# Ledger of designs, part 23: VH-VL binders against BTB/POZ domain-containing protein At4g08455

Target 1, 243 residues: BTB/POZ domain-containing protein At4g08455, of Arabidopsis thaliana (Mouse-ear cress) (q6dbn1)
Amino acid sequence: MRCISCREEYLPRNAGTCKECYVEAGETEEELKREIDDLKAKVAFLRLSSSLDHGTSSTSRSFTDVVLIASEDNAGSPPIPAHKSVLVSRSPVFKAMLENEMEESLSGTIKISDVSYDALRTFVYYLYTAEACLDEQMACDLLVMSEKYQVKHLKSYCERFLVTKLSPDNSLMTYAFAHQHNAKHVLDAALSQIVENMDKLTKREEYMELVEKDPRLIVEIYEAYLSKQVNTAAGGTSTSKTS
Key: E = the ipSAE of ESMFold2; O = the ipSAE of OpenDDE; V2 = 0.75 times the mean of E and O plus 0.25 times the DockQ between their complexes.

## First folded at step 15 (VH-VL; framework fv_socazolimab)

Design Y2 (from W1 with heavy chain S99N F104Y, light chain D52E V53G; at its last look DockQ between E and O 0.82; V2 from the best seeds 0.78)
Fold by OpenDDE, look of step 15:
Structure Y2 (fold): chain C 243 residues (1-243), chain A 121 residues (1-121), chain B 109 residues (1-109)
Amino acid sequence: as target 1 above (243 residues)
Amino acid sequence: EVQLVESGAEVKKPGSSVKVSCKASGGTFSSYTISWVRQAPGQGLEWMGRIIPIFGTAKYAQKFQGRVTITADESTSTAYMELSSLRSEDTAVYYCARNPLFYYKHGFDYWGQGTTVTVSS
Amino acid sequence: QSALTQPASVSGSLGQSVTISCTGTSSDVGGHNYVSWYQQHPGKAPNLMIYEGSKRSGVSNRFSGSKSGNTASLTISGLQAEDEADYYCSSYTDSSKWVFGGGTKLTVL
């Protein structure tokens, strides 16, 4: 039979397509599914939650404009204008800050500590567009901000980016960073890299520094390593019985 | 903009100690490593040691081992270098410099302005 | 730790090209690609110019880095007056430390 896609002759075991074309089609389908899911998530993030909870006396406090300031000792960074309504819709933390009669709500000024102007600008831009140009440092900064202000969509975005930048060389550092900032996806990916490269990484000075810092992390690494070894051993025994 | 701001100039006597601070601004402190590099008058750059703030651990050049202590305070985003048993040869400009954590082997992307330490009798 | 070896000085005319060498060992320059180059003007902190053969953002395209064996090279093309400075190479080592070269004074004639 000839494959409908590649027109090559294939053994009639598959309905209309060769095994290779079937696999490729499956991969493409999965990729498209991921893209669709990502787009759906982006749309959901950008939707202003109209939840008019009708019940409580809606003193319709019209959210007015607000400015965000990077509270660096350098008084020289320009304020970043934003809409309270957007901030509230994107971040539960901003919602809590701006719905209560806190100083930030009254003054119309939110001071953001430990961030650069560029990071803050990028953060605010993301809240409006769900887009950001990231390098490794910006991704780290925005990840931390996303955690602090509970912007889940941004956190996931940053984590995905950082995972693509993982290497055996930076895996130990990344693992520790992920732990500190509750970046689960980065943590899991870093852990996988560490486990795959245990023979090399355990000989590095950075590994010893990690041992000194937090032995619990080392235990986690070894648990993951052992689990992988057991699974590999179990898979090898099942293939030998069918021959 | 990312900045490393160091403490002011110091004049010290031989045998005393000096502690220099380096405050990092404009980024996540835990996403960097901090090194200290000194430069004697008319001389080259000399690496002294580094700290990984997220680890809280420091490594030192052999030449300074036992005399130098590097620490970091994440709450204030500040690194410190303390050099003890000062000698005239320790007269130099001391720089803090950072490396991004993800590429901590690539180089020092930002430097402090330098702190002049003068050791004189 | 022994410093990386650089020429003490190099000179070039305006518009010409110059190359500065940095020689290490198999435990530093020769063992990996983690070589960086710094420019330092008098009374200023060093500035990162090149890392792993790539120029830093904002650095002129006139600056390029290469490595062969235990020797890294910084090439500056189309020399300008502002290029007159001290240049340092640096390398991460197998012992998880940093080492610098002795520095090269570039004079633009």
Scores: ipSAE 0.850, ipTM 0.940, lowest interface PAE 0.6, mean pLDDT 90
Fold by ESMFold2, look of step 15:
Parts: C-alpha cells; sequence; structure tokens
Structure Y2 (fold): chain C 243 residues (1-243), chain A 121 residues (1-121), chain B 109 residues (1-109)
C-alpha cells in the first residue's frame, strides 16, 4: 500500500501512512497541541478580563484601585493605574501582596524596582489582554518579571519568542541566562544549539568564561553532548551492520 | 527608557587611580554586556574592556591589561571601571556602553553620558 | 595595531550621497564578524546607526551599511546638514575583543 502523505510504499498495518510520515505527523500534532493549550490559556485570561469589565455603570473613570510605579525610573515616570482584582487573578505574588494587608495593599501603590516604565506598562497590559509587543530585550525583561510575579502564560510567551531568536553566537550567554531565570524551554533550546556546535563554541573565549562561572553548567553540556554522541553512534552502527 | 548613568567628572593626580560607575536602569542587567570606551580630546574611540554580568567575568584590551579592572554588581545593576597608575595620556571622556545578549557581537545600542577624567601633572 | 582603517575625512554636498569605508582583516571585518557604525556629534556620546548591515530602529532610511570581503561601508544618501559628524566603525573580533576604526569626519557643504 502507498502512503497517503509521501506516496511511498509501506507495510499495510499502518492505514495508508508510512512510518516516517506517521512520526512527522506525531511531531506536528504535539506542536499543535501545545499551541492549542496556549490559546486556551489566553482565552481563559481574556474571559476573566471581560468579567472584570462588566458592572461599570458609574460616571467615574474605570474604578482603578491601585497604582504601579517603576521605581528605578521614578524621575518623570507616570504611575500605571490598575485593578487589584486583575493583578490578584493573574499572579499568586500579587495575590499574597494585596490580600495580606501589606504596605502595597494599604497604600494603593506598588513600586517595582529594576524595570523600565515601558516594560512595566507592557507587563500590566499583558495582565489585561494576554498580548505584548516583544523584541528580544523586552522578552528578557518580561521573562524575568513573569518569573518574579509567577505569571506562567507570559513566561511561556516570552520563552517561545526567545527560542525563535536563538543562534549559535548567543547560545552560551542565553544558556546561562535561562539557567539563572528558570526558563526551561529557552534552556533546552540553548543547550541543543551548544551541543550541535560544540566544535566551534568550545574554542570561543565565552566558553572558558562559562567554565569559570559554573563548572556544573559545563557538566550538563558534556552530558548532553555525550548522550547525543551515543545516540548517533548507536544509530549509525545499526544502519551500517550486516547480519 | 533604557539608560546608563555614569558618575561625575574626576580630576586626578598622576600615579593615582580612578573608579567610574555606570548605573544601568530600565532593563534586565543579566541580559546584556557592558563595555568601557574612552575618547581623549580630539581623538577617536578606544575600547578598554567589557564585563559579562551573567558570567561575572571581564576581558580587557591588551593596552590596558594590568591597569584596568572592570566589575559589576548585579544587586545594584551597576558596572565599575577602575584605571590605575594614571598619567596625562589618560585624560579622556570615559563611556560605558551596553550590548544586549542577542546582539552582543553587533555593537553598542546604548551609551552613558560620558565621564570626563582629567589627569593633571 | 588592530584598529580598523577609515579615511580621516570625507565631504559631500547637500542631497548627494557619501560612502565611508572601514577596512580590516578576516579576523575583525571579514568572515563571520559583524560591523557596526556609530555617529557622534561634538560633545555627545556615539549613537549606533547600523549593525550587521541592518539599520537600527528609528534611524533614517538614508543610512545603509554593506560589507564585501574585509571592507565594510556606510552610505549616507540625501545628505543633510545634521549628518555632519564623526563616524566610527567597530567589530567584535575573533579574539573576543572590540575594535574601533580611527573615525571619519564628515563635512557637509
Amino acid sequence: as target 1 above (243 residues)
Amino acid sequence: EVQLVESGAEVKKPGSSVKVSCKASGGTFSSYTISWVRQAPGQGLEWMGRIIPIFGTAKYAQKFQGRVTITADESTSTAYMELSSLRSEDTAVYYCARNPLFYYKHGFDYWGQGTTVTVSS
Amino acid sequence: QSALTQPASVSGSLGQSVTISCTGTSSDVGGHNYVSWYQQHPGKAPNLMIYEGSKRSGVSNRFSGSKSGNTASLTISGLQAEDEADYYCSSYTDSSKWVFGGGTKLTVL
């Protein structure tokens, strides 16, 4: 019988799809399943935002009850008004901060250090809309913020963006960055880039600097490299042996 | 609103040291490198060295090896450059400049305002 | 000396085009190395204009960069009075260090 997708002949037990096309379809299915899960999370976020938009019948503006301030940019940075209910519903950290009568809950002001006004504005906008305009630097900034405030959907969004921007040239520093900020998807992608380019990257000064920083990260790289070499050798041995 | 703010101008005697600070704001300190670049009056730009904060490691131009020390403090998002054994030829404007990790080989996207260091004999 | 070579000065009339060259070696300009270009007005910090042949966001389309062999070039078209400045090229070398060109003074007349 012939494969429906690639038109190659195969064993009949696989209902018209060859083994190679079946594996490729399985990989595509996993990618689409992840995308569906991401969309479901975004829809859930949007529904909560829509629920919070209901019941505004006053002539007063918006009924915001908290203000966020980028404290490192206090000079001329405008405050960002927000709703405590939105912050609490999106972030366990804001939930703990605002529901436990902390200084921020009582004052109505949340000061956030080490962020730009633009990053903070984008972060708050994401909490309302599940959307953010990213570039590489904004994605790094929001990744760190999303880890700090435990906003999982934003963290995943930033990680997916950064993975698309990986290259061998930035892989060593990105690996260290992802390790420090618990960015597993970026970490895995950076590790793959390093392993695939070991012969070139181990000659670079940045590699020796990584050795100086944390030899345990180097152990991880070599364990992944050795695992790939074993799999390649086993595969090559299997295909080259005659019985 | 990414901004690099350097410490104020310095007047120093020959044989002394100077330490210039560079406070980074509006960004994630671990996501870029910081270099120091100087410019003597009427002269061109001269790279002195850089630090990679995520590694905590620095590298220097050969000309300055042994006289320059570049450090970073992640908790304050501040880089420092210390130049020792000052001489009149070290009179210059000292800039800090950053290079984001995704473009770190491509150039310096933000610069400090510059710190004038004058070495008077 | 690992400095990149630029002409000391170039000039052009309003509305014309000018090209500034930056010549190095296979270890700093050639091969896989990236070249960036900076504009510096008197008394001010340098400003990144071009990286790896790409224009920095917010920079006029009149500025473009290219590279051929060991020579990078900055081209400024439609020359305006505000373009009068010093221009520097730089690269990240195979020795993991930055180098700058000597600078080019652009005179608009």
Scores: ipSAE 0.681, ipTM 0.832, lowest interface PAE 1.4, mean pLDDT 83
ESMFold2 (binder alone), look of step 15: mean pLDDT 88; pTM 0.922

Design Y3 (from Y1 with light chain G31S; at its last look DockQ between E and O 0.63; V2 from the best seeds 0.73)
Fold by ESMFold2, look of step 15:
Structure Y3 (fold): chain C 243 residues (1-243), chain A 121 residues (1-121), chain B 109 residues (1-109)
Amino acid sequence: as target 1 above (243 residues)
Amino acid sequence: EVQLVESGAEVKKPGSSVKVSCKASGGTFSSYTISWVRQAPGQGLEWMGRIIPIFGTAKYAQKFQGRVTITADESTSTAYMELSSLRSEDTAVYYCARNPLFYYKHGFDYWGQGTTVTVSS
Amino acid sequence: QSALTQPASVSGSLGQSVTISCTGTSSDVGSHNYVSWYQQHPGKAPNLMIYDVSRRSGVSNRFSGSKSGNTASLTISGLQAEDEADYYCSSYTDSSKWVFGGGTKLTVL
């Protein structure tokens, strides 16, 4: 009998796969389950409101009815046309901003400060597609925008990307950045890196610069370090405290 | 795309000061570090100092300690370099350059166009 | 005066390879320091080519960086006329300060 997956020989009474292929299939199953959950979250994010699908205005059906403008561009950046129904479905902040139909009909323009045209275009593209081509800079820009406009799906997307870019070398600055911008997942990951590398990081000049800027952050780091030591001591192995 | 735009060229007298601005656009200012690097005519690059905007702290090269002040204004995404007690040997092109947060030790990925400062009587 | 040491000039023929060295100390070009390389054409700002030993996005694979001991090296293979420029190395030192090499003028013969 041959395994149907790898075609290696196995005992005739097995279920048609060898032990090695069965274990590998289990690992693949967990990866696929994670991808399925991620796709389910994307689908939920991309859905439009059912009440808007019924339509109270022809503006929300097929044609754009609002424009977004990056106000910091000196070249008079092009307006980015969008649908109010999409913005409202993705962002509680845009929902609150656009609920006044009279105000919306008089304005039709959303000016967004402190962003580049490219970042704003990528942000809007994400609202429509749940996709963005990230690098570290774009991820930081979109993280800040997602926090401002309460687009949780995008915030999580940016945080997952930035966590993959963490290292002991950048952990102090990343911690300060994540703290300032309420990026909880990035904050926790950076804090873990700092705690694990305390002996080296406390000797770096950037550590002293952080002490000068905001000693409260240093207190938080040490509290996390001490809590880890207490929890580890309390949990100990069943056989020995010598390991 | 990230862009650094510096203030215009200046002609200064010895003993005066110059303040050059560097407006950063296309990114979150708190996710950069900003350095100032100068280049005298026909000479090499010389690092003057840097600021870490998320900390608000600056460090300077020994040569410029006491004469240079580097600041940042997060609300305008602008870094400033002020060099005092100017001498003729301070005639140079002054660049601002950035390091992104996650690679802040890996080099300067974007540079300003350079500001020519001429010190002559 | 902790400037990184580069040769003042280097030359090579079209299609050949050239290597530019950048030597420092264990506190600026050690195994834990990152060395970056910049190309500067006349009248232009420097352009980052290599950060640590990695190539910047969009930079030709003809450019490569390496580091051994306290010396970093930039190698340019398949030399082209447009490679003629000044090249600088820099590092972020253990004292949280940047330092540049003196620069190397590359002449393509």
Scores: ipSAE 0.679, ipTM 0.840, lowest interface PAE 1.3, mean pLDDT 83
Fold by OpenDDE, look of step 15:
Structure Y3 (fold): chain C 243 residues (1-243), chain A 121 residues (1-121), chain B 109 residues (1-109)
Amino acid sequence: as target 1 above (243 residues)
Amino acid sequence: EVQLVESGAEVKKPGSSVKVSCKASGGTFSSYTISWVRQAPGQGLEWMGRIIPIFGTAKYAQKFQGRVTITADESTSTAYMELSSLRSEDTAVYYCARNPLFYYKHGFDYWGQGTTVTVSS
Amino acid sequence: QSALTQPASVSGSLGQSVTISCTGTSSDVGSHNYVSWYQQHPGKAPNLMIYDVSRRSGVSNRFSGSKSGNTASLTISGLQAEDEADYYCSSYTDSSKWVFGGGTKLTVL
């Protein structure tokens, strides 16, 4: 029979498509599904949470404009204007800050520590658009900010980016960074990379430095390594019994 | 803009110690490594050592091993270099420089302004 | 660790091209592509020009890097007066350290 998609001759075991075309179609479907999910997440993130004002007459405090400043020491960086309503809708931390009549709420100025102007600008832009141009450093900075201000969508975005930048050479450092900043997806990916390259990475000076810093992380690495080895061994024994 | 700001010039006597600070601003301190590089008058750049703040561990050039201590304080985003048993030959400009953590082998992308240390009798 | 070997000085006329060599060993320049180049003007801190042998760090396309064996090279085309500076190569080492070249003084004639 000829495949409907590639027109190549295939064995009649499959309904109308060859195995290769079927697999390709499946992969495409999965990719599209991911894209749809991502778009849904973006739309959800950009939706302004309608404050379901439950019935208590508390005076709808109209959120006014606010400015964000990157650092106390960077007296030269321009303030970044934003809307309190947007900040509150995107970040539980900003919500808490601005609802509790803190100094930030009263002054209309939020000081953000340990961030560059560019990172802060990008952060604010993301809160409005759910888009950011990332390099590895920007992704790290925004990841930390997203954790601090509990912007889950941004955190996930940064983690996904960083996972694509993982290599054996940076895996140990990335693992430690991910652990410190509770970046679970990055942590898992880095761990996988480490386990796959255990023979090389354990000989590096950076590995010894990690051992010195936090031996618990080393235990985690070895647990993951052993688990992988056991699973591989179990899978190899099942194929030998069917012949 | 990312900046590394070093402490001011130092004049020291032989046999004494000097501690230079490097404050990093405009970034996540844990996402960098910090190196110290010195330059004697009219001479080239000499790598002294590095610290990985997230690890809290330092590596030193063999020439300085036992005399140099590099530390970092994440809470203040500040790295320190202490050099002991100072000699006239230690007269130099001392630079801090950073490497991005993800690319810590690729190069020094930002440098401090340098700290002049003069060792005189 | 022995410094990477650079020529002490090179000179070129305005608009010409010059090449600065940086020779290391099989344990540094020859072992990987973690070679970087720095420009330093008098009284200033070094500036990263090239990393990973040939990647430019926000500098003009007049600056290019290459490597063959244990020798890395920085080429500056279309020499300008502002290019007059000291140039340093650097390499990551197998011992997880850094090494610098001795530096090259570029004079623009």
Scores: ipSAE 0.849, ipTM 0.938, lowest interface PAE 0.6, mean pLDDT 90
ESMFold2 (binder alone), look of step 15: mean pLDDT 90; pTM 0.932

Design Y4 (from Y1 with light chain S36H; at its last look DockQ between E and O 0.64; V2 from the best seeds 0.00; counts 0 for: pae E 2.3 > 2)
Fold by OpenDDE, look of step 15:
Structure Y4 (fold): chain C 243 residues (1-243), chain A 121 residues (1-121), chain B 109 residues (1-109)
Amino acid sequence: as target 1 above (243 residues)
Amino acid sequence: EVQLVESGAEVKKPGSSVKVSCKASGGTFSSYTISWVRQAPGQGLEWMGRIIPIFGTAKYAQKFQGRVTITADESTSTAYMELSSLRSEDTAVYYCARNPLFYYKHGFDYWGQGTTVTVSS
Amino acid sequence: QSALTQPASVSGSLGQSVTISCTGTSSDVGGHNYVHWYQQHPGKAPNLMIYDVSRRSGVSNRFSGSKSGNTASLTISGLQAEDEADYYCSSYTDSSKWVFGGGTKLTVL
């Protein structure tokens, strides 16, 4: 029979498509599903949560405009304008900050420490659009900000980006960074990379530095390594019995 | 913009110690490595050592081993270089320089303004 | 660690091209592509020009880098007066250290 898609001759066991085309179609379907899920997540993120808390008559304090300032010792960065309503809807931390009678709420000024103007601008832009142009450094900065301000969607976005930038050379550093900033997806990916390259990475100076810093992380690495080895050994024994 | 701001000029006597600071601003301090590089008057650049703030560990050039200590404080985003048993030959401009953590083998993308250390009797 | 070898000085006329060499060993320049070039003007901190042998760090396309064996090269085309500076090569080493070249003074005639 000829495959409907590639027109190549295939053995009649498969209904209408060759095995290769079937697999490719499956992969495409999975990719599309992922894209749909991502779009749904983006839409959900951009929806302003109408907290219809119907209950108590507390005067719906109309959130007015606010400015964010990168509190670098250098007084020279321009303030970034934003809407309190947007900030509150995107970040539980901003919600807590702005719903209480804190200085930030009263002054309409939020000082953000340890961030560059560019990072802060990008952060605010993301809160409005769910889009950001990332390089590795920007991804790190935004990841940290997302953790601090509990912007889960941004954190995931940054983690996904950083995972694509993983290599054996940066895996140890990335692993430590992920631990420090509770970046689970990055951590898991980095760990996988480390385990796959254990023979090379354990000989590197950076590995010894990690051992010195936090031996617990080393234990985790070895646990993962052993688990992989056991699973590989178990899979090899099952194929030999069916011959 | 990312900036590395170093401490002011120092004049020291032989046998004393100097501690230079480098404050990083405009980024996540834990996502960098910090190196110290010095330059004697009319001479070239000389790498002294580096610290990985997230590790808290430092590595030194052999020439400075035992005399130099590099530390970092993540809470203040500040790296320090302490050089002991100062000699006249240690008279130089001392620079801090940064590498991105993810590409820590790439070139130094940002430099401090330099700190002049003069060792004189 | 022995410094990478650079010529002490090079000169070129306005509009011409010059090449600065940086020679190391198999444990540094020859061992990987983590070779970088810095420009330094008098009284200023070094500025990264080229990283990873040939990647430009926000500099003019007049600056280019290459490597063959244990020797890296910085080529500056269309020399301008502002190019007069000291140039340093640097390499990451197998011992997870950094090494610099001795520096090259470029004079524009």
Scores: ipSAE 0.840, ipTM 0.935, lowest interface PAE 0.6, mean pLDDT 90
Fold by ESMFold2, look of step 15:
Structure Y4 (fold): chain C 243 residues (1-243), chain A 121 residues (1-121), chain B 109 residues (1-109)
Amino acid sequence: as target 1 above (243 residues)
Amino acid sequence: EVQLVESGAEVKKPGSSVKVSCKASGGTFSSYTISWVRQAPGQGLEWMGRIIPIFGTAKYAQKFQGRVTITADESTSTAYMELSSLRSEDTAVYYCARNPLFYYKHGFDYWGQGTTVTVSS
Amino acid sequence: QSALTQPASVSGSLGQSVTISCTGTSSDVGGHNYVHWYQQHPGKAPNLMIYDVSRRSGVSNRFSGSKSGNTASLTISGLQAEDEADYYCSSYTDSSKWVFGGGTKLTVL
């Protein structure tokens, strides 16, 4: 009998697939399940929900009915037109702002401070498409905005990107940034990097600066280090401890 | 885009102090560090120190330790460098420059326009 | 001190290639350190060209960076008149501070 996939011979009591092809099929299935879950999350994010069905706006005669503005510090950037229904569907903060007849709802203008026009434009584009072209700085900018406006899907997107950019060299400052902005996945990844490189990182000046700034973060680092030592000892693997 | 705008040129007497500002815009101030780099006429670039705004802490090159103070104000996204006990050899262009916080793979990707400080009697 | 060493000057004719070296130690160039390259024209602020071994967006593919052991290199192929400038390397050291090389004046003949 020959394997259907790789056409190698095997014993007839095995399924019609050799052991090597069986493992490869399992890995492909897991990858496809991951892709399906990601697409399901993207579709769920893009769905519209019940929106504002009352009140008037300055843009009520057009398909856009609200404007977002960046650039509080200098000559104004172009306004970014949007739909209240989209903003409300993606963000509980915009929902509260626009449904409670605040100044923004009445004026049809939302001002967002301390953000570049390009970051605001990318943020709005993401609310419509669930896509953004990131670099390291844009990911930080959008993560902060996603936390402020409670756009969890975007926050997760930015976190995944930042995790791919982690290295031992940036782990201490990434840890502090993630702590300040409640970025749990980035926090956990940075902490792992710190623990794995603790002998070198504890000698760096940034480590002592972190100790002085917030000793409770140091407690978290040592708790993670102790947890890793328990796992290593219980698992019988190579120790990460050095003398 | 990130922009770094420095304060204007200064003429100072020996023994005095100078304070140069660097206002950052177009980025998340807590996500990067600010360094000060000077360049005397006809000379190379010389790193003076940096501040990490998210920690609120500064580190200085040993040459400037005791004479330089670098601070930041997150509410205005502004960094400051003060150099005291000025000497004629401190005549230089003073730049502020940014590093991304997370990724030491990147260098100083944005620079201020430079502030000329002239120290003369 | 772990200052980075660059040649004071290099020169080349139009269309040639030139390489600028930046030599340090295992604490600032070797191992896991990142070395960056800046171009500075007279009267201008420095401009980042190469970060680690990658070109910054918008930089000509005539510029390339590499590193071997404790030496990083900037290579400029197809030399043009506008490439005449000062070039600096920098790194973030194991002592958690930045250092610059002494700079290299490139003369295009």
Scores: ipSAE 0.505, ipTM 0.737, lowest interface PAE 2.3, mean pLDDT 83
ESMFold2 (binder alone), look of step 15: mean pLDDT 90; pTM 0.930

